# VH-VL binders against p56860: the designs that were tried, part 12

Target 1, 255 residues: p56860
Amino acid sequence: MMTAEVRTPEQGGGPLTTEPRAPRSAPGHADASAPAFGPETDPRDIIRWALAAHPDLLMPSAFNLNGVVLLDLAAQAGYRGEVVFVDTGYHFPETLATRDRLESRYPELTFVTLNAGASPDDGQTPPDLYASDPDACCAARKVDPLQRYLKEQGPSALLNARSRDQASTRADIPFVEEGGARRRVNPLAHWTREQLEAYAAEHDLPVNPLYFDGFLSIGCWPCTRAVKPGEDARAGRWAGKGKTECGLWQGENKL
Key: E = the ipSAE of ESMFold2; O = the ipSAE of OpenDDE; V2 = 0.75 times the mean of E and O plus 0.25 times the DockQ between their complexes.

## First folded at step 1 (VH-VL)

Design r14 (framework fv_rovalpituzumab)
Fold by ESMFold2-Fast, scan of step 1:
Structure r14 (fold): chain C 255 residues (1-255), chain A 119 residues (1-119), chain B 107 residues (1-107)
Amino acid sequence: as target 1 above (255 residues)
Amino acid sequence: QVQLVQSGAEVKKPGASVKVSCKASGYTFTSYYMNWVRQAPGQGLEWMGWINTKTGNPTYADDFKGRVTMTTDTSTSTAYMELRSLRSDDTAVYYCARDFGYSYAFDIWGQGTLVTVSS
Amino acid sequence: EIVMTQSPATLSVSPGERATLSCKASQSVSTYVVWYQQKPGQAPRLLIYGASTRATGIPARFSGSGSGTEFTLTISSLQSEDFAVYYCQQYYNWPRTFGQGTKLEIK
């Protein structure tokens, strides 16, 4: 059964296991129209707008470079909502350690870790599902736990760390996406990898160490490899399977 | 029975290469990372790197980059570690060790392979 | 890299006594610490992971505690087979780093 591990400033700052709170309905925010954002818009201004339009805003994060940069910008813009991480059981220890460093650096934020159940070695998760059915593996270990939590919490919008230069499938993402289950806000849509790296270095942000070993897009270890010179940043994800996106951002599975 | 069985001891001259094998049994080989750790005589443990057994992608510790290559053969559930340009201070017992599923601790270790580098 | 420092280098105790071994990280590693036991001529054996969780088959006399930078392995009521070298290791950050070891020897 799914459990939530929550770290809040009011509860002494350590990770705590708690029940997700009752679903919250937030009527009235769907009618707020996005301003005209452009290529020079400060991401903090986009985040401030999103917070005003959607006080129930949540930030799912896998704590990749984009996610770490977005978290810092969001904290500076006044974000005090939940940072939601899905523990798939297949994360690199470096990813979990990056989460813990971020929890220590941003004590003003609430960090929620969702666990879909025991690890892949629990005897209940089919072995090698990630090899035979990457979509089913992604759905069971990542998409389903996140979708369940989002249905329970009922946010009217999500704050996402996606940028246009990450993959061909992301080349045209807008700053604000309508449709699907809820509004999605992409404050970093226009930022390049070089801008993200420079920001992280300037602010001494805790970046996943695997990033410096060529893991430009870090997911579950069975489906992640280091990229080669000239490859797309997401080429290391689902290598050989023709995928660049998990079901989070496609069709009926839109968050 | 879950176990890792390594190849036998080797004696090499400086400048040579050595390739150590680690054969896994009793579990799904591709469900775990394989780590390589060495221990010089009378010294502590030193992590050399790991390999994703599903993709074959290795990651090496900085001290070994350029001299080490880690590979796998999934058809035989075997991991390999090749160390090149051997020096006398590479004399050590070399261990393979798998990650423990949800904690990433090294729960199963090979018995070790002694590599002696001498002139 | 994160440096793990163990103390003391050698601890001399008698069977039946309690042994307390220390491990310090150069920066916070949360609870991402593992303890291993190594007997002469053998591979290391996993004892404790996540700072305090006993591995399968490890006797109850072994316990781990700590978080952040200070960690302790305690062996209550020492048995003759417990005299070995003990290593702590962090898996909080890459690369994984080990302490230099504490040798537990019989008085």
Scores: ipSAE 0.006, ipTM 0.452, lowest interface PAE 14.2, mean pLDDT 78

Design r15 (framework fv_rovalpituzumab)
Fold by ESMFold2-Fast, scan of step 1:
Structure r15 (fold): chain C 255 residues (1-255), chain A 119 residues (1-119), chain B 107 residues (1-107)
Amino acid sequence: as target 1 above (255 residues)
Amino acid sequence: QVQLVQSGAEVKKPGASVKVSCKASGYTFTSYYMNWVRQAPGQGLEWMGWINTKTGNPTYADDFKGRVTMTTDTSTSTAYMELRSLRSDDTAVYYCAREWYSGSYFDYWGQGTLVTVSS
Amino acid sequence: EIVMTQSPATLSVSPGERATLSCKASQSVSTYVVWYQQKPGQAPRLLIYGASTRATGIPARFSGSGSGTEFTLTISSLQSEDFAVYYCQQYYNWPRTFGQGTKLEIK
């Protein structure tokens, strides 16, 4: 059993443990046509459209560079919904510290931490799963808790921090994805890593300190460090790192 | 205002060591890597390595491993590059340059330090 | 390591003309290419990063393009102060590597 911890602006500081809520979106969801967005579109305009079309919008975040930048842009655009983070039990201490800094910087937002329940070494997850099958490790600890929460909350759309330059599998993601249980909005689809870096630096955003140690993509520490023998340097860079991240957004697992 | 100020020119004999400093101001020192790049007279730019200013962990280019040491002093926001066993072909202008984490570019450079190695 | 190759070594052009400088990577570096300008006796100056994004304060006559292995820097209406050496650099992978430079000189 997983518990939800909610931090609201008025309750500040500490995490709140909350029982699973009934679905917020009764049958059906907001159905509005997506505008024509282009390479020059301000992400805040995409977010404003998403908020108008989907007042029940939720933002899942792993608090990577993309997630931190999206959070700042969303707050500027008037987003006041939930920022949902999954505590897999495998996060670097630096990732959890980054979460804490973001909660302090954006008191106007509600942060929800989903706990996977059991510890990584509780005997239910094979001891070397993260080394032998990093995708399975991440799915069990991240995808399942998030899918359960989204099914319980029932948002009509999600605000995601994905960009086209993160991995070859993301090269053609649209600004608005249809199908499945809900719409997915990608306001940063057209932003490059360089634009994200420049934005974060200019606005003094809390960035995970592990980026300073050469981590181009930061996920769960065991899943992120698992590599196949014989992989070349390019496979070990952001393209390879992207492949080791567990995907709530895999076709068969879309909510 | 971001500023990187390097130590003055040095003249050294072959076999000696040189230690160049780079004093940072106008920003949070530990939020950026510090890179070292050299340029021999009339030649192009050659990357020597970088140091994580928060952890003190350096990474050196293969051509300089064994001869270079990069360090920082966070209390004075200063980075150092020491090159040992100097040869005449180490004569160059040495630059420090800051970088926003591992995947970015060098946005601010020091003015350069000329190191001349001659007998 | 990724090898960056610039061409030509020297480009002779007149003020007011267009200059196009080339930079080729030995393997794909996506858009992770930066261009620097260096004048005699000075440190390099950031011009363009991410292959095509102008740094703050850089005049609009400077533009960059390219992705993968082939990149270009274009200066549309050469001013006297633009005659300098230009370097490309990749920041896709470690170690960081520079091209050998293109010297832009008055014809």
Scores: ipSAE 0.000, ipTM 0.395, lowest interface PAE 16.1, mean pLDDT 77

Design r16 (framework fv_rovalpituzumab)
Fold by ESMFold2-Fast, scan of step 1:
Structure r16 (fold): chain C 255 residues (1-255), chain A 119 residues (1-119), chain B 107 residues (1-107)
Amino acid sequence: as target 1 above (255 residues)
Amino acid sequence: QVQLVQSGAEVKKPGASVKVSCKASGYTFTSYYMNWVRQAPGQGLEWMGWINTKTGNPTYADDFKGRVTMTTDTSTSTAYMELRSLRSDDTAVYYCARDQYGDYLFDYWGQGTLVTVSS
Amino acid sequence: EIVMTQSPATLSVSPGERATLSCKASQSVSTYVVWYQQKPGQAPRLLIYGASTRATGIPARFSGSGSGTEFTLTISSLQSEDFAVYYCQQYYNWPRTFGQGTKLEIK
């Protein structure tokens, strides 16, 4: 039984509740075929299809620009599943504040924070692991908790905020990604940074303020810097560490 | 009744360190961020940084990175701000101020701590 | 960093008159602006947030307006207790930056 802080629709902006999370036993609808999605497809139509095909759909989020835009579109499309965030103990306070604002703005959604209240010293992970071994730190503090939760909950698909415009490694991602333990749905695969910025501004969405200071992809503070003009949006995530993707998108750990 | 009570005035020599405390009461300490803001005599307000009281994670303004450390003690609902390598231009009133979402709605402030740096 | 510029530096007005204080951002901050009042020897007091929303307990004579780069705090029918220094602050981008303040003094 995993414990997590949960904000449910009835509780709204009240105090967070920490509760044991029981595993799901029922399988999802993993075999539904996707329609042909294209460059003019409304992301809400992709989300509606995903909900019909996968009623057990979950949305992991780090609440970057893409994540907040996807959340708004998903809520409009009728998404009422869990929004899952991993508290690594190394998030910028701006990231946690953005999460809190989103929880208040979308009272109809259930927000789950894994390892809520995590600190740099958790008694098990060395406090300076982020400096000496960022891959092991990412695995222990983000990848492992999320994979454990996903194994326990057993969703047949995930709703992800990835777009082709974010990085060269993401240039060819499909709208629906097969293989591994579950499907991954990328409703924003075809949206550009300019479209995401325009949408967020038009709908007055709570965007992490660090985004506008050049933190185009925001992760944990020890491994995030502002990008330089002409750099890939994700260049700031692992500066000096020889890494461009977290284990969430690598090999057997792909979400 | 929400209260933020700060430690008393300090007089320090250049090169010394000072640690200011801010004791919170009347609310759930870990539900709010704690900010530190200073004001030199006759000058405006200058934001120094904030700390997430639930996680203990601080964020510092660029002008103070390397010289400031912010910490909390959740068992006593107290926030701390330590400023090192003091200079005469660090003479200021230092305030703590709470904020629920990091959107700078500083609804409650401490009374301020005067730190004087002189030879 | 975003620079917040307040004008005038000092505004001399009589009780009962209207005061208009300006705050300009070096780039767009949408509506993410707060206003504080500070009296001598006291901590600042929250007045307005989100450019135009009055904080709890703030009298109706205080109003805020603006979006983008230009913001205004208006105090209608000034009372004696309103003579203080007023600061604007943006919370759109990091770092969070304050204006230099406008001192409201009795003419």
Scores: ipSAE 0.007, ipTM 0.406, lowest interface PAE 14.2, mean pLDDT 78

Design r2 (framework fv_rovalpituzumab; at its last look DockQ between E and O 0.01; V2 from the best seeds 0.00; counts 0 for: pae E 12.3 > 2, off the site)
Fold by ESMFold2-Fast, scan of step 1:
Structure r2 (fold): chain C 255 residues (1-255), chain A 118 residues (1-118), chain B 107 residues (1-107)
Amino acid sequence: as target 1 above (255 residues)
Amino acid sequence: QVQLVQSGAEVKKPGASVKVSCKASGYTFTSYAMNWVRQAPGQGLEWMGWINTNTGNPTYADDFKGRVTMTTDTSTSTAYMELRSLRSDDTAVYYCARDRWGYYFDYWGQGTLVTVSS
Amino acid sequence: EIVMTQSPATLSVSPGERATLSCKASQSVSSNVVWYQQKPGQAPRLLIYGASTRATGIPARFSGSGSGTEFTLTISSLQSEDFAVYYCQQYNNWPYTFGQGTKLEIK
């Protein structure tokens, strides 16, 4: 299923369309080398460099706090590419509502919602797979649809909202990751949660309401709970399943 | 059809507590947040807080923290709002209203008049 | 907290006339403004959301416009059932905040 719901800048006020996405026809500037970025670098400077080096840049987003902050900074820096969201069929209603708010707030951007594997009626993915096999469910409903879309579109780089402050597994992520199928750019690698929260509040960004409800890391509803005082931010993800990272960031599935 | 049906009018003395119910029907209860809004006689609308119907976790407006408790019973698709230490200026119509997780209120209950008098 | 200010407090107009109601936000709320109509003894009724989108069943004479900090509700040809109190509300940020209301009265 290679269909997507698309909101374009010319159709920001109009209805969503569902259609197969065409491959990109023009390659990005993949030969540009990354400059040295540091702890004082403005994320917008990193984004501007990435856009100049990779005009075909795409931004996958789950619309968590980091994703919302990155989206606003990217729009300010002149990003006009696609914001790609995977509808797994198991998102909290709060997450889908946050997506709708962002589509309305940023009419200059193209929002793509991938629906491959998103329906519980999809014969390929059992409805209860999250309970029995969280890794397989993540692959079928999130990783596989995104990887197929990225192979079809062929961007030379991705703009990601990961920060070192999110989890111990992310403590050492660089601003620019090489290797694999494409470059990954992490403009918020050096920002703390406090900086992200302050930025979101200052700019009145539509934050997922679950953050007011004690959810520090938001995933699909079968495997996400509110964290308790003193718990790691990702402790609410995959509760009882022994997993802290989606297969999206592991080995051959790495974006 | 979506309906929110609230409990009947209450008369309370200062210092008492009141618990108002809001029974939802015609939609999946846990797919929408439930808000509580009050309106004193001849005054405007005042937001009191909301509850996540999926998790049961409430968020209260600063003016009501310490005096209000919001709960849900998913088996009966009912939301509750309890206000304690009632004062005469708590006399108001109390409304429940649903939203799609931070959106506008598309459906409202009919209101529950709470009168606080000695 | 975002403050919503409505004007005028009371607007006196005759049936068949056009009414324009204003709502101002103390900070940008994008297009995330909703308008409600309230008649005596009744709950508020959703009219317009997203600043300009009419809710299902709302007559075409009601229209909304604006973005950022300035919003308007227009009723193009007033009918007797339109005389009510109108509230704007922002849903851009927690906490939700309402304007103080505009009462639409028959002249």
Scores: ipSAE 0.007, ipTM 0.458, lowest interface PAE 11.1, mean pLDDT 79
Fold by OpenDDE, look of step 2:
Structure r2 (fold): chain C 255 residues (1-255), chain A 118 residues (1-118), chain B 107 residues (1-107)
Amino acid sequence: as target 1 above (255 residues)
Amino acid sequence: QVQLVQSGAEVKKPGASVKVSCKASGYTFTSYAMNWVRQAPGQGLEWMGWINTNTGNPTYADDFKGRVTMTTDTSTSTAYMELRSLRSDDTAVYYCARDRWGYYFDYWGQGTLVTVSS
Amino acid sequence: EIVMTQSPATLSVSPGERATLSCKASQSVSSNVVWYQQKPGQAPRLLIYGASTRATGIPARFSGSGSGTEFTLTISSLQSEDFAVYYCQQYNNWPYTFGQGTKLEIK
């Protein structure tokens, strides 16, 4: 009766070296030289200023609610530049359809889709990278393509759809950010979700239909879920992964 | 050195059109918007509009909408302002002025006198 | 639109004396005010921006101050070449607007 010594595998739980999370890059510093815009300032006026200040202004967009609203306002304000979208290969069909609707609605704008026709199997990343390393996936499929394009185009500023109401990490976002490769203009900095929704409804804007299904912040389908009532709008992004941002606005390689 | 050189003086009849040119040099033309400002004799400054020199998209002051057209030629770094349906009260010196940061005008052309007389 | 009101319309000052020009905004424009100098037969020249920052090449005798709705251009000791018309402009709100000007003349 050979007593099989059940070698309890020593779970060598090596200390998870909590590499100190790189200090959350402080939100971009407010440009003190910019006009003193306020919550009451018409976003179109901010955009007019930005166009005068930065004739080479570009608008990156993921066509979320904020992005759709900004696009309409920008068009009204006289923006005639590029709307730059990155096809990660993991977008919802509804997102791509929303892009197409917007492109049709705003012929005066130039829609640029980077990596158009990308797919999970295109060989740019391992098919399971989004699960094993979301940061690496976002870097490769979203951040890097956009950065390369922006480097080539060399705009002096970006027109962004970010608002304070989107996340706790954006609570202090200024209208104009300085630092990094270029200025960032946030005309919707003080607009609430309610204001954005009201505007979109009033102007019959083509908002992504998933928004109405609880997808308050929409990215790639493997990393996006609907949020529950009372949750942060971005709680559905990278849920359970400890990630809250894509990396576009953080770190040394911020846009 | 930044320079803005405008076309010469014009004399026009009422109802005619005038086109003023502004040639820019000493900087990257498409990196700064160009403004147009006029000044009637003995009067103050009146902003007419500006043009995005990169996209070619103009924005006009309300008082000039429908009568003014601003254009650019990036190959020659030249901005143009056309004013149509001229009236006697359009008699003024017209200036092109380079935009600085969307705030103010840091460089000005020498001005172009446009006289509208019957 | 924001109305910029300059005062006085005409200011008579002797060479070597101090000149103080006022510009008032109809609403707060923070520090987003610029001053121009215009001599007869010439284009305007940039003097001050951001209410208090001298443009490149502007003599130290020129200074700007103020915030909100009240702004001042000061020339500490007037030189003969300083007699001109001075304009203020706000760039806080669209559309940007000019004051009506102050003529600085020799007393």
Scores: ipSAE 0.154, ipTM 0.671, lowest interface PAE 2.4, mean pLDDT 90
Fold by ESMFold2, look of step 2:
Structure r2 (fold): chain C 255 residues (1-255), chain A 118 residues (1-118), chain B 107 residues (1-107)
Amino acid sequence: as target 1 above (255 residues)
Amino acid sequence: QVQLVQSGAEVKKPGASVKVSCKASGYTFTSYAMNWVRQAPGQGLEWMGWINTNTGNPTYADDFKGRVTMTTDTSTSTAYMELRSLRSDDTAVYYCARDRWGYYFDYWGQGTLVTVSS
Amino acid sequence: EIVMTQSPATLSVSPGERATLSCKASQSVSSNVVWYQQKPGQAPRLLIYGASTRATGIPARFSGSGSGTEFTLTISSLQSEDFAVYYCQQYNNWPYTFGQGTKLEIK
């Protein structure tokens, strides 16, 4: 079961009680045709367009490098909505600390933690599921809570942090994906890992410190290791796919 | 294996300057900021500032801004801290410490004792 | 800036006993507290971060707890090597701030 809680930058990481957000109505711009964006388009222009077309826009984040960069660009472009994070019960403490720093830095945003207070021992999944079937564990503890929240809120679009930071599976990510229950907007679609790192360094963004220990794709602690020099960035995860997003961002029909 | 190796102890007179070095190994030097922290005899830890090792841009604690200079040499993976206009109450052990991107210090140098006496 | 206050200043205990060290923040720092251990003549060592997560290689007898403004380091079944000074630090807000330290002494 999903418990949605609203959290502000000055509050601790513990669970908070809230009432569900009132259902959003579809904006008059939900079906607007996207402009012809290109590889040199400033992501903030894409975000500004998305905000005009989709005032109910939501931003899911697991606070990896991509997500942190997107969050800053979105704040600069005028995003004032929710940043939605799922507490799986298996996040690294460094991930939770990164969330808290981002909350402090962006008081204009509302950080929503789904399934707040989750722990490995909370009975949501069998205790060995993360080891025996990590995809089922991810589905139960991350994907399902987010999908329930999105169904309840009914946003017409999501702001996603997907990029070409790993060329093999992401070279052709469109800026705007159609299909499914909602539009998906990828302002960083054509940015490289080098561009993401340069932006984060230039703006002193609070990046998950595990990134700099070689954890190039950070998920839950039982399924994540540092990549070795010369390995693919995804090598540090159990399944080798979906390191930035378990089942959420791959395939146009996952969300 | 991450290591931070600092220069040796210094004895200085009031009004002099001291420059402490910190050589890093076992990691990508430009990926982590370097902090400087001092500890007077029998006292607690006092943060002096940090330097972005990629850009060379330092940030100093308010109490030190007028007297400290932090620099790096990326070709040798070495950070430097220079403290000017030394006073007797600057007698301390000076540590370099690797920053985990603004969170905490995961590796510390062995410390450099600076003694300031007339 | 955020003031971190540690209590007691000195704690005298015998080996094999439990020690409890307190750290209070002047405002909420969530769970963004780190504990360092420092032995005489040595640099500080990272002990616990995120209020409760042991750094790699730290024995289970060290545990941390707390959120918001009040934090505790507990050392169960003290060993001879645990007699040291312990510092808390917050990393929720710039700038970093340290507590003044708690000295854990053999009784």
Scores: ipSAE 0.007, ipTM 0.456, lowest interface PAE 12.3, mean pLDDT 79
ESMFold2 (binder alone), look of step 2: mean pLDDT 92; pTM 0.920

Design r3 (framework fv_rovalpituzumab)
Fold by ESMFold2-Fast, scan of step 1:
Structure r3 (fold): chain C 255 residues (1-255), chain A 118 residues (1-118), chain B 107 residues (1-107)
Amino acid sequence: as target 1 above (255 residues)
Amino acid sequence: QVQLVQSGAEVKKPGASVKVSCKASGYTFTSYAMNWVRQAPGQGLEWMGWINTNTGNPTYADDFKGRVTMTTDTSTSTAYMELRSLRSDDTAVYYCARGYKYGYFDYWGQGTLVTVSS
Amino acid sequence: EIVMTQSPATLSVSPGERATLSCKASQSVSSNVVWYQQKPGQAPRLLIYGASTRATGIPARFSGSGSGTEFTLTISSLQSEDFAVYYCQQYNNWPYTFGQGTKLEIK
């Protein structure tokens, strides 16, 4: 089975290592009620509330613009939990390089790469599955490894980098989503792409260089293209397919 | 087994264009990027760009933008590189090379010698 | 763009000896460096990627090390078939860039 590649602060920011993760303890703060957040709420205040309500909070990240901005804000707010990335075997080299730069910049955080060293020829999924059945490919290479890890760890909530400005399907996401296996917190729900870009520039954050080449939303390379002026930011994802979301957030973001 | 087979050597006059092909076999063509790298006689390797074989979207190195076009034909598992406005210093062996997710090249074509002379 | 500089330009050694080849990046490339071997009239051959991981089928006498800006390729107990040109390449950022090569030749 797949193993995790981990870089922890107690190793002195040391070399990446591959090992199974220990199961988490049951949460004690899962019943805390969400406050009424609004358009003027500082994302750091949302994150601080989430940490107080859910000390076992985890942050999955694909290291897109939203992800790197959230990571910086979370570190400022006192987040010291895991940043969880899934290696699908199809990431751009620029995405992996961005991850490496973030690991170097935030040595106080634990970075976990699931299925580290994944390749297109993993022997588990058909090599052309992404073309014939993108949903099945996403499930096998991204959704399933992440869901297995989250089931093993048992966090009571996830810290997500989604914003309403990203796509029509995300236009009405709340700051806190209830139901499903765990709570989801979206501190950047109300931020625009312009605000995210300005924040990243002001703080000299490591940003995927593909954004400067017209890639407004970056996923696995077989399904990502530069967008034309006026297109939705996620229009470059699954070009030519009738797909709007990978499926990663659909099940966990219900009710 | 993985194999990349390129078209044969070409002799061109300055100002002409050349289109090199690279036929892939032994793997799923659309699961890997195709890169183009050239090498002038007695010189080192120079990356020209790559193409996403699933989407058909190319990315070119700055020195070749405006003169190069990379395309694919997924029905024949073939990649193409066309270089226009040829100069004498474009004389080189042109390679196609399969890109892994990390950006290193695990399989290379045999090379196509393009000679630009009057 | 990131400039990759290899040294020496030419290294003269005898079979059975150890060769150490250097590759320096103008800025940090993490561990995202690959080494290729090229013999006259042939395409380059993948040797090592991720600075230190040997590709499938590459003999154990080839080893790579380094991170950040300083990288080395070591060939222990040189064989006659190892005399070739060696190139390093970074894949940390676009555009991908190669070193100018080190020629390994018989003394």
Scores: ipSAE 0.006, ipTM 0.451, lowest interface PAE 12.8, mean pLDDT 79

